# VHH binders against Serine/threonine-protein phosphatase CPPED1 (CPPED1), part 2

Target 1, 314 residues: Serine/threonine-protein phosphatase CPPED1 (CPPED1), of Homo sapiens (Human) (q9brf8)
Amino acid sequence: MSAAEAGGVFHRARGRTLAAFPAEKESEWKGPFYFILGADPQFGLIKAWSTGDCDNGGDEWEQEIRLTEQAVQAINKLNPKPKFFVLCGDLIHAMPGKPWRTEQTEDLKRVLRAVDRAIPLVLVSGNHDIGNTPTAETVEEFCRTWGDDYFSFWVGGVLFLVLNSQFYENPSKCPSLKQAQDQWLDEQLSIARQRHCQHAIVFQHIPLFLESIDEDDDYYFNLSKSTRKKLADKFIHAGVKVVFSGHYHRNAGGTYQNLDMVVSSAIGCQLGRDPHGLRVVVVTAEKIVHRYYSLDELSEKGIEDDLMDLIKKK

## First folded at step 11 (VHH; from z1 with S103K T105V)

Design k2
Fold by ESMFold2, fold request of step 14:
Structure k2 (fold): chain B 314 residues (1-314), chain A 119 residues (1-119)
Amino acid sequence: as target 1 above (314 residues)
Amino acid sequence: QVQLQESGGGLVQPGGSLRLSCAASGFEFDDHWMSWVRQAPGEGREWVSSISQKGEYKYYADSVKGRFTIARDNVKNTLYLLMDSLKSDDTAVYYCARLYWGKRVFDSWGQGTQVTVSS
């Protein structure tokens, strides 16, 4: 039982690590394994969207509670258990300073308590969790509530990096915090190159791009062309194979050189045709294979046999 | 080019019913939430009702709850508003609108259809 388990409801990331996966036990390849990625439960958005008032907190989130409970139930039925469940940002809808933020936070914590104790949570910060223009104070609030906003951990010889992508979008009120992440990231990427890890994987809320590295900048849904190119080049040089993101509330993505950008649709409010869902991500020695499932599909049928075969092969 | 065309308005007695339709073209209709918004003479626009992409979520303003029903037909790319138990306060131009995540949530509008409730 780790110190984090003894001290709290969640394995909170602290010290830029995640205690659920001690590095000394996870540095060697021990795959295949899989994890579950969800994004954007965003308690409050469905009602806010329905009325066209998305800049405030949203005063109802019963639908998001039901959907996230369904997601947790589907995950808890999976056998073998996934190695972890990552929520890839926008945990709640109300930004810092907006009404209903405390209530949305407490309800999401309550729902997440039902996740099987054998399945660690990995929590990624989104723009709604820390604000579009984060400050030291909004970042500190996130860290008190959910754990570090950026950190890394190892699972079976695979390095996972969790980034605060809002520092790439608008660091104007927290430049020193962005600088700290930049230095830390360069160190982690150097470690990835030095160790020749089996794979390196990034989680960040804001996608680098939605379809192509050369696409036009979107007002809200991708990082600027100069920023995303700089990050993508750093990731590629270090051997990062894939970036997983949410934020778009739709499935999207593409490939730049050997780097995949995977944008996963929402547990909560949908901005496109996708069903509410989760992504199953299977890590083998050779590759990373993933598939988006609706909550209904996963709950009723579990993981399809072709993916399960990959999970169980040596 | 997004096109939204409302129809089905008219003159109705209090307590009567109408069905409004909105034909949509120029975009992937089932990618978007859709809304009805109305504007009475001398008033600003008032949100009336919204429906999700597949119709699984439907929301109504308090002023119309229990009397209006929103629906959509994704085969015909058509949005509907079934209006029952109409009152004089429902007199307005009714617009259908597309929801889009951008600077303004309602990014495209039709020309509207007039509903007049009077004896």
Scores: ipSAE 0.634, ipTM 0.860, lowest interface PAE 1.7, mean pLDDT 91
Fold by ESMFold2, fold request of step 14:
Structure k2 (fold): chain B 314 residues (1-314), chain A 119 residues (1-119)
Amino acid sequence: as target 1 above (314 residues)
Amino acid sequence: QVQLQESGGGLVQPGGSLRLSCAASGFEFDDHWMSWVRQAPGEGREWVSSISQKGEYKYYADSVKGRFTIARDNVKNTLYLLMDSLKSDDTAVYYCARLYWGKRVFDSWGQGTQVTVSS
């Protein structure tokens, strides 16, 4: 590990992999295990939403700090510990070049340092983190701050793929970067097919779809029909079982053939009636089982017995 | 159809109080943040206050902080604005509005209720 890596806040994804999970130690089935998925802490959005001014930086984020601290404390109390904590994009609200971005970033880093050091962080890029129309410069800033925007890693014989979904929404100012991800993704999906992994799982910020592969395009919350169908067909062909996303600030999802699209609601600002929460995702040899918990429920009661029984099976 | 109907406006003296109500129907009321927005003659619409789905978060424009209180009753599907210490500058039509993430943040409006603060 380089001196630069040791000087960061956490183990950042680099070289298209995550050093917290060395492949030589994680290539064989070692489940059951579980992980925690959060999405959209998005420091700054609650105040911005309240006033209808969502295109600027958002000048208050005390509520998102409190909520994300609550999430971290709930996670730190879990026993057995989750294998990792994934944040599925929109880490902060202020897009590149907007006011308050630096301060939001520093506050989120501070909050995340309180995560139990035995629990690795997995960070997924969202449109607010890299911009709606990313450039090489905005992607490089993200990578410098949080780690690679796309990468893969193994946990207990399961292949996890983290994608920069903004390249599928608007790559117009970074076509070479999109092409690099496309080539890399085809290679990773080929590995998934050839290895017969226990499971293959995708994290991306923008959902393929909210309810059905054939739904109308929602000009903000899903990928276009042609794009999502092409990606979904590639994932299915490679044996990917589930895609986890945020972005919608509501729980949603559906199934297309053998592929589940799971859209998880927000830690931060809610755009529907869901409570602020986290998703517990249990990986067994046979299946992937998940459930959304409010922060209060998880903190006060922990994980329900039926999920704990799956986690504790040999 | 989304329906928002404001009531409770009227003529009041400076320093007086009013309570506005907004009856909501045709949608799941507790799925949405709700707002009060006002418009004085010759001016654009001015955001006044917003409240989250369950009332956990309440925000106010600087011009009304400490004087106005937003509230909601999700059993009765009603939004409220309690106005105290009214000033002549508060004279406006007050609209109830629903927040929705789409082309415009405020996607549905009532027809408004007139508040007039006059000595």
Scores: ipSAE 0.717, ipTM 0.888, lowest interface PAE 1.3, mean pLDDT 92
Fold by OpenDDE, fold request of step 14:
Structure k2 (fold): chain B 314 residues (1-314), chain A 119 residues (1-119)
Amino acid sequence: as target 1 above (314 residues)
Amino acid sequence: QVQLQESGGGLVQPGGSLRLSCAASGFEFDDHWMSWVRQAPGEGREWVSSISQKGEYKYYADSVKGRFTIARDNVKNTLYLLMDSLKSDDTAVYYCARLYWGKRVFDSWGQGTQVTVSS
C-alpha cells in the first residue's frame, strides 16, 4: 500500500478512475447537477512572484493557505452539495525536487482534508506539480501523492476526462507515458461516442488556447497551435463540448467549432484583475453553464438563484 | 510603449526619509504587480519591494522591512516608495519595475533615481 493510500485523507483517482463515482451507477443521466472548479492554489507563488520569480522560491505561503481555507469553507456551506470539487492543477508552487515542496504539499493536504467527505476531490496535475519537463519519477510522485494524473469518471451520464496536459507541452523525458495517455484518451473518446453520453467534459491544466484557436504560440500559457488544434479536433469529433483549465491565473476562454475553452482564474496568486475565486459549473441535460465567483462572494452569498434554479429543474 | 519614470531621490543624512515616485504609462498599470529594485555601486540589482495590482499584497526585502512602505495610486498610474530611517547601505539607484505576467519577470524599468545616504 503506497504511503498515500495509507493516509486516507481524501479519495484519489486510482486505476484511471474515481471510486467515488462507480461507472455502473453513474453512466445514465440522473438530472441536473453542479460542481465546483478551482485552479492554482499554488502554495508559495504569491511570495515568489512578488520577487520576480515564478519558477522558484516560495518560502512563504500563508496567504494561499488562508485563501484555500476560505474556498473550502465556502464550498462546505453550499446546499445542495456540489457533486465534486476539481482543482485544475498547480496545487503547490515548488516543482519536483525544489525547496519547500514537502511542506507545501503537507499544508495543502491538511487544508483539503477539511473538504466535506461527501464532496469528492478531483485533482489535475500542472507543471508545478510534475515539472515543466515531467519524468517518470515526477509523474509517479504525483500519482503517489495525489492520485492518477489522467483518468475518467462518470457523473449522472456525463463523462469527465482528466488529462495530464504537461504531456502535450513537453513529453521529451517521458514519451512512453504520453503515448499511453494518447491511447487511453482515444479509447475514452470512443466510449463517449459509442455510448452517446449526455456530455463529455475535459479537465486539464494548460489551456488549449486563451482566446482563440489561432492565437500566437509565444505564450507560456497555451499549448502550441499544432498541438491544440489536433486535440481540439479530436475532442470535437468525440462530442466534447467544454474544456476547463487553470494555469493562466486569469479568467479567459473562447470557442472553436462548438468547443468551449474555459480558463479559470486562481484561488491563489492573481496575475490580472480577477479576484481570488472559484467557478461554479452547472450541468443540465441540454447545456453547461458556468460562472466565476470571488471567494468573498461565494462565502457571503452562495450560488445565485438563476444557477440554482437550473439545478432544481427536473 | 511601456514607460516608467522614477523621481524623488536625493542626498539625505542617516535616519532621514525620502519618498520615491514612479510614473507609469503605455500599459494597463492596474493589471500588473509593480516593484522597486535597487542597484548599489559595484553590486547587482536587488529586489526591494512589490505591490499587487490593488495593493492587497505588499512584500519587502528583509533589509528594508519596517522602514520602507510601498504604495500605488492606480488612478494616477503612480508607484510610491516611502523610505524611512535610511541607512548608508540604502545608497543605490532605485528603479521602478513592472512585473510582467507574460514573461514572468521584471521586464521594464525606468532610468532610476539616485538615493544617497551619507553623513
Scores: ipSAE 0.919, ipTM 0.966, lowest interface PAE 0.5, mean pLDDT 95
Fold by OpenDDE, look of step 11:
Structure k2 (fold): chain B 314 residues (1-314), chain A 119 residues (1-119)
Amino acid sequence: as target 1 above (314 residues)
Amino acid sequence: QVQLQESGGGLVQPGGSLRLSCAASGFEFDDHWMSWVRQAPGEGREWVSSISQKGEYKYYADSVKGRFTIARDNVKNTLYLLMDSLKSDDTAVYYCARLYWGKRVFDSWGQGTQVTVSS
């Protein structure tokens, strides 16, 4: 156990991998499993949003603490345990250099430390985590705090890729970092093809698209048409079946050829009609099934029988 | 077309109460945060209060906290502002505003309703 683990710090991605999942043990299919996906706890956004100034840090985030604690409690009660808990970015609201960033960070860490130790955390970076225009400094800060901003890991023969999607949105202040991820991604996708992984799944913060690959470029919530098509084609070619994201604070998604884009609503601030919630993702040899749960539903009822049956079917 | 129409303003004495209403149409009302903003003579617009889609969250400016209550009826597509213990400094045109997620700003306003607090 690393000194960090002994100190109650959750396992961070390092060296572009997650030690919680040794590749030598996880590279082959072992049977169906499931994981939990959350997005955008974003401590501070609810208050900031309410004032109409969502670009600055919020000075209150008690609601997000409550919501995230509820999420953690719900997750910890699940039986069998999920393989991991992934947070798809915008962990806190205060962007780099903004007020309350330290306090929000510490509170989120505190809340997340309550996650069962048998459930590894997978942390994805969002634009609030590293800035709308990331720099080497902001990326470094993220890495020090939460772990690598992009990395891969294996679970039961499934390759998971965590990407820094801000490099696709605005790499103008760190083009070399983007290039490095691009090269890394190509290598990872090559590995996926060569090893004939059961599935390949991508986690990123900014969605490729919200509903259709051909949709108009959104002001804020999707990647540009040119960028998302290039990425989608690359993913499809490598056999990636699903991309999960947050950022939209609303459930959305669509399909492009054999690629599913799944946008999960937020644990924190809701911008639409969706409840605060988590997504349950069941992975079988043949398919990936996912369902969004409100925190209340998950807490009170757990995972529904039809999904559980998929997990039990070996 | 998005439409917001404020009503309920008027002249009231200090310490008095008013109830403002905002009728919303032309959009999915329950899909948006709604807010009240006011503008006093010679001053800029000031945020007053906001309410989430289902009313789960309510926030107030410090200047009105404890005196004003924001509410909404999603069946009637109506936003409310209950104003108690009114002060002279509350004199302003009050606007209903929509927080639009797509632009991340107040993107729609009504014509406003005048609130005058005077002895």
Scores: ipSAE 0.891, ipTM 0.953, lowest interface PAE 0.5, mean pLDDT 94

Design k2
Fold by OpenDDE, fold request of step 14:
Structure k2 (fold): chain B 314 residues (1-314), chain A 119 residues (1-119)
Amino acid sequence: as target 1 above (314 residues)
Amino acid sequence: QVQLQESGGGLVQPGGSLRLSCAASGFEFDDHWMSWVRQAPGEGREWVSSISQKGEYKYYADSVKGRFTIARDNVKNTLYLLMDSLKSDDTAVYYCARLYWGKRVFDSWGQGTQVTVSS
């Protein structure tokens, strides 16, 4: 029994895959399913933001605990169960080496342990998790704490790719790690093409773009024009249909050719008008449909009938 | 253009109360966190309070907790600060401010309103 199993800890990605989904059982289409996507629980940001200094704040995160607990409770009540629950980065607010990082991490782990055991967790790394400029040390810390920073897994004939998008933003202190991911990604995309997967879906923290592939560089909320175009083209060529992200703390997105960029708002701190919430993603043989729910809506009403009907249609 | 205009300041005795207002225009008011910041004579700026877009979250400096209440009316595009049990140390110019995420700072300020607490 891995130390993780003995302590009631959720399954972590290891060996660049997720053991909760054995590839030999998940490589073929089995019918429609759905999963839940959250982003940016980011324990500590709400108060830090309120004081006008988010970079040095983070000494209080009770609100984020409550919000994330509500999210977990809502997810656990869903029937049928989602295939998995993905968090698209910025798990906590304290960056590597910053105060309260350990306490925030422990509290988030505690909250996430309440997720139903039948619902695997998929954890994506954000800039607050590994730093704006990641190092081998910060990446290693993340991997020890949460699992591999990039990996793939199959669910019912759909290939899911989790990427460390910070390598695209600033790999200056760990160029070799970026190179390793680049090579790995090329291999995974080749597999996607060769095996004719039903769908290929990407999870990363930093959006390719917020509205358009040709938009101006935000210097924080999107990847550079050159980088996002290269990635988008690579994804499209491999048949990737959708990229999900967080980081923006707002719902946003757009389309480039046949690629859908979906930016999900936060479980935690909101920067815009969106409620605290989760995204429901329904996967059918023909299409991927998604909808953002407030935590209250999801808790009180569950998933709407039109989406559930898509799952029931075998 | 973003505009913030404070009002409601004045002279009050210790233990008294005041209500400050900030009229906002030129942006989507309900899309932003809003804050009060004050500056006493000869002192630096001090954060006082912040409120989230819909008022769900309110935060206060320790120096004003239990005495001040922040509120907002998104229909009127107005930010409020209710100040009770005022002390001499509360004497300052009070500013309304908007937060900007990209810069992670207060990016817009009003002209301020003077609050004087004196016997």
Scores: ipSAE 0.019, ipTM 0.354, lowest interface PAE 6.5, mean pLDDT 92
Fold by ESMFold2, fold request of step 14:
Structure k2 (fold): chain B 314 residues (1-314), chain A 119 residues (1-119)
Amino acid sequence: as target 1 above (314 residues)
Amino acid sequence: QVQLQESGGGLVQPGGSLRLSCAASGFEFDDHWMSWVRQAPGEGREWVSSISQKGEYKYYADSVKGRFTIARDNVKNTLYLLMDSLKSDDTAVYYCARLYWGKRVFDSWGQGTQVTVSS
C-alpha cells in the first residue's frame, strides 16, 4: 500500500517521477505521439468572476463541471488515444484556506475519474492550487491531494519537466522549497543536455512571457523579466524546445531564440474571446506541432487531418 | 478610451417594467463580461447581473432573479437589462460596468440611469 494510492484512480507523481511512464520503457524515441493539454478548469471561478468577488472562492461551479466533462468526453473519443492528458494548473478556484475548496477538489476528482484508463493524467500546480505565496503547508496539501508539485518523466525519448512556477513568483514563505526545486531543475537540465534527448518540454502554470521575452512585467500573468530571462536561457542551453503554460485564460505566446512559449486558454472561465478548449500537441522526431481546439470542435470533428497525418506517419 | 452610456431609466409604478440600454465604445466589447450594478443615494453599490462575452452565461443577484433579464447585442455593442415586476426596493441609479482582471474587477463604469419606482 506504500507504493499504491488508497482508493485512487490516478497515478500521482511521487519521488519526483510519474510511475505511469517508467523511464526504462520510455527513454528511447518511440514517436510520433501526441498529448492533450488543458488549463484552468478552476472550479468556482466563473461564478466568482460573474459577481466580482474572486477572493471568496465561488460558491457554484456547475458550469466548470459541465465544461470539464465535455473535455473528458472529447478526449475519450480520440483515436488513436493520446499518450497523456496534462492539466496545466489552477485545478480549482478556492485557494488554501478559502471556502468550498474541499468540495471543488472532490468534484474535480470525480470528473477526472471518467478519463479513459489508458490515458494517464499529468497534473501541474497553479497559483490557486497552492496559493499566491505558498508555504510548506500549502505545498504539502497539494502533494497529498494531487501528487508532487514538480517532477519529470519520459515518453518515447522525450523528457518532460513539470515545474512549480509559484516558487519563481513568490517563494518568500518557502525559500528552502524553492532552493530544492532549483537544485533538482539544474540536475534535470544537465540530464537533458547530456543525453541529447529527442526533445525536452516544460510544463509550468505561469508563463515566462505572454508575447515577448522583453515585454513589461505583468505581475500576475507573467514572470518578472529578470526571472524569465534566467529560466529561458537555462532552458535553451539544455535544449528545451517549448514551455507550455496556462494562467492567462487566453491564448498567447511567442518565441525567444529557439524556445517557444505557448500559453493555452482555459477549459473554464474565459478572460478574453477564446472558446473553452484544449490544445492538441503532436511530437514528431523533428518538431513539436500544436493547435488549440474549442471543446465543441474537438467533440464534433476530432483532430484535423494534417495533424492526424503527423500522428499516424513515422 | 472606454465609454459606457446608459439609457432607458425613468419613473414607473410598482409592478411596471423598464428596458435599460448601455452603449459601449472604445474597447472590444465582446472580449469582456459585462454587468449591471445599482446604487441608491447614500448607499453602497449592489451587483445586479452579469453576462459572459457571447451571452452563454447569465447570473443574477437573488433580489432580482426571475424579474430581470440581462442580454447583449455584440453587433451593436449594446448591453441590456429587461426589468419586470418592479418594486420600490429597485429604485436606484443603474450602472453598466465592464469586468477586467486587474486592480478592481469592475474597472469601467457609465454615468448611470435613474430608475424610480413609486406612486
Scores: ipSAE 0.636, ipTM 0.858, lowest interface PAE 1.7, mean pLDDT 91

## First folded at step 14 (VHH; from z6 with G102K K103G)

Design n5
Fold by ESMFold2, look of step 16:
Parts: structure tokens; C-alpha cells; sequence
Structure n5 (fold): chain B 314 residues (1-314), chain A 119 residues (1-119)
């Protein structure tokens, strides 16, 4: 695996697990707890979008820096502290081989180092982080920089699965890597079913669907109908309760049988009306409750009382 | 169907001012970034300025910074470009354009309005 930086909040997943949450200490129910989900800081997209040229790296990302700093400051003020902060893909805008990728990466690392050391980061790969058509080389670059592209970890009796969803979109230049994830995923889903986990939750960048399992293929913002149905059926059989995604730069989602698809809007560039924001996700023994907050709301007012009451119920 | 109708162009002397307007209909105006793009005689199209959905982000090409101001009125569904300190290099047809992710660029254009600086 990559030779990673191990300071501050960058624990970097290794060996398909996250050392911040040792399984032997986290396999029993210890809730309620909560975590914060953000998506698509995507340093560079605002400028690229403003000029109508999103297929190259953006040459300015000052606004994304400020927005992500605002997100970090809002998270750091929360009490009690969230168990972790997951960033659900498209960390930067410049795809592999595009200008400014190194600079965007270094600036994002600098901003994320300010996250409270008691709040581990969980990093999910997006299409801009590994390319629309990933290769072994682009995946290795991601893993060296941010940690494993897919892994699992336990928090308080809940199994979390982080997937590289680009393998479901276009594995044509890395079929053996896709096969490895497929095998690993089948093993993890078997564990989830066998143990009757309190909950099982998936993070992946590309949503299964935006509103309905039966919707038309978008060819960018959702997975193809055959792929998403196969994955959703596997998740449901294993008892996965919810999939959290980004990618759409808008809030969206729906339910297929017992599985919720939750698409969270962006910290960075907005493609619709949503404000820049973060999602608070509360895990109780019986349910998973979540709400999207603008950065301003969260910074100024914190978490609303009804969610805070769930967090503090013991 | 998206409709964009520009107006406000004309002949003006160097150093003068013009205000361009773009009436928008057929889509949710405040869901989209909007832009001005211009095309000078014998040249390709050049991006001029863009404004975010609520007007909180405004971007300008280097050639127009400090001289042009973009604005929008989401009640009237109208985009504006206030052009000050006009130069001969600003002579062009100015188009109002919508940004839309599916095309990953400008997906709809008006008919344009001619701005001519000097004789």
C-alpha cells in the first residue's frame, strides 16, 4: 500500500480496515452515537464550472478552501464530539493527469489537518479522485495519498463499508481490482448477515439511484439499472439499512424495500438550490436518523434539539 | 423550452457605458449559474462573466475585471451586465447563457445583442 502520512487526523485506512476503530473494541452496541457526512469539497470545481469548462482542472479554489474551513470549524465546535467525519468523495476537482491536482491535494490536506484530533476522518474515493476510468496507477495514487479505496470498520456494533463505486461504473482498465473488491464485498456482506449487526451502512461516492430504483439511467449521476439493482439486492439480503453518497451536488434519495439511498449535497460547488452543507447522522439502537444542515446553520446554532436528544439518550 | 432574450446593446464611444439585460423563461432560473459570453468579429466565443444561483459568487474574465458588473434579479428572472469604461476591444455580440451539468458547459444561448465601441 501507499507510504502514507500518519499525523493529525489522517489515520488512512490500511489492510481493508481503519485502525482508528479497532474491531475488538467496537463490535458491541455502544450507541447512541453520531457522525458527520460531507461530500464534494472538490477544490477547483466552482471556478471550472463558472467558465463552463469542467473537464479540466480548475485554476482557483479559494472559495472551496473557505467553505471547507467553515465546515471543519463547525464540526470542531460540536459537543459531544461526533465519532467520525466522513468525506464522501470528490475530494478535489482535478482528475489524474490534470493541472493543479497536486496543489489542490496539498491545500485540502492542510485544511483537513485542522479537524479535531479526537474526530477520525473517513475518506471515500470519488470519480475525480481516481478518474472516470480508473487504472491500477490512479487507484495506487489515491491509496498512497488518502488510504485504501475500499475498507470496513466497526463503530459501536455498527458495520460501515466504504466502497470504490467507480469500479461499478467503469472497471475496463482495472478488471482485477474490481474483482478483488467484489470478493471482499461478498465476504463483508456475509459477516453483516451472520452477525446480525445492530446496523450496516455503506458509503460510496456514486448513488445507486437519485429517487427510485426503477428510474432511467443517467449515465453519470446514478449507476446503471442492472448494476444498481444487483447491488441493492445484495445489500438488502445482508441487512444493510442505508447507503450514503455524494456526487450529485444536490440532496436526493429514496427507498427501495428496506434500503434507504441518501444522496447528500456538496460542501463545495452547488449544482442546484441547496446551501453548502453537512449531514448529521444519528445512530440509535433502533434507527438511523439524518438531517442536512447548511454550514451557516450548523456553525451558528449547532445541532437541533430533537437530534441532540437522540444523541444523548442512553 | 429554455428562452433567453438579450437587449441593451448599441453603439457607444470609448469610455462609455451600456447596460445589457437578458430575460429568461422556460426553466427554474434560480437553480442555475448564468453567464455572459461574447464573440468579436472573426473570433471564437469568449467567456466574460458568471454569477451563481443566488448571486453570492461573481466571476469575471481578466479583460473585464473592474469595468463590468454582473447581476441577476431572481424575481424578474433577468440577468444583467453593466459595462463601464468601454474599449474598442469590447466590440462583440454579447450572449446570455445558462450553465447546465449535462452538457458540462453552456447549454442554452440567446440570440445575442451587438455592442460596438467607436467608429
Amino acid sequence: as target 1 above (314 residues)
Amino acid sequence: QVQLQESGGGLVQPGGSLRLSCAASGFEFDDHWMSWVRQAPGEGREWVSSISQKGEYKYYADSVKGRFTIARDNVKNTLYLLMDSLKSDDTAVYYCARLYWKGRTFDSWGQGTQVTVSS
Scores: ipSAE 0.545, ipTM 0.820, lowest interface PAE 2.1, mean pLDDT 91
Fold by OpenDDE, look of step 14:
Structure n5 (fold): chain B 314 residues (1-314), chain A 119 residues (1-119)
Amino acid sequence: as target 1 above (314 residues)
Amino acid sequence: QVQLQESGGGLVQPGGSLRLSCAASGFEFDDHWMSWVRQAPGEGREWVSSISQKGEYKYYADSVKGRFTIARDNVKNTLYLLMDSLKSDDTAVYYCARLYWKGRTFDSWGQGTQVTVSS
């Protein structure tokens, strides 16, 4: 049974890596590729939001099921196949210990099982997944359910880093876990520098910033100025060029020096004018380009023509 | 400045119908979920109904489900509430409210319109 078969339907990250991408095979550049990025399916939020009380669990999530199913179907139809499908956190709405958490989790698992087996899933943890103030227990639960909360993997000479951004937001109940990630991250970034990877890309749930590194602290939708600056500087120093996130349920982003912050809107609940959708990210030797697509656009037209255009764009 | 102005309230007999309107200004109306909230005398505010930016999603409190219909016209920046089969328990001041992402709740309210259902 290949290590891939043993990992269950989700090829869960274990041992701070993803078995779907053996490092010995993926550490060198092999040519352009693309992947799909989603964020915030967050089963239950649409209903919860509608009531004006989004901090409590939603008792209905049929809409999010439908939307996520549509996303999965669209992804499965793509040719060529994306290298992987990453979900940038807030998988479900119910936080740890809240009503409907189990049911929402089971439904999301059911939906995600329909993803083509040739398309590995990369799951990022959000605040609804592990709590606004994570504990050792909530993190353990996440890891048991979805896989490691932070890990790295290689694809075609590109280093991908998945981070638990909640450790940057509020580590007060699990300082040792934060410290462990910090040390791990430093090691990974050192590797990035030493190996001269083609690219280094970061996935996390909470964005560093929405528009500018100097923007005001939102206390929810971005990391604090002090924290985001430290992280950004660390990333830049290591040669990281792009950070992807969710959490905002709107498309946003900006640049700081040579670092791009890309905030993707949600598969689920929209807080603005953006359609439900997914981001297509194309990686070439020289650049990383991306575009946000509505689920309808992906379902109706696909991306074959667009992929070529994205590759050609300077 | 964000402004919401309700209209259409009045006195109606049980079983009657009313149509409430809310005129919105001072913000991008089609960028927001909109809601109706009511407050009966001596009671707290009760969520009644919400509608998404383009009207794709509509939700109702159980107490009004099947009787009330929420709608919006984004060209006119107007929110509507069609109230059918009105009951005495529907008597309240009805408020138009905006859902705002930054606060993750209702952040703006109109002055309200009185709805009285009485025989």
Scores: ipSAE 0.890, ipTM 0.955, lowest interface PAE 0.5, mean pLDDT 94

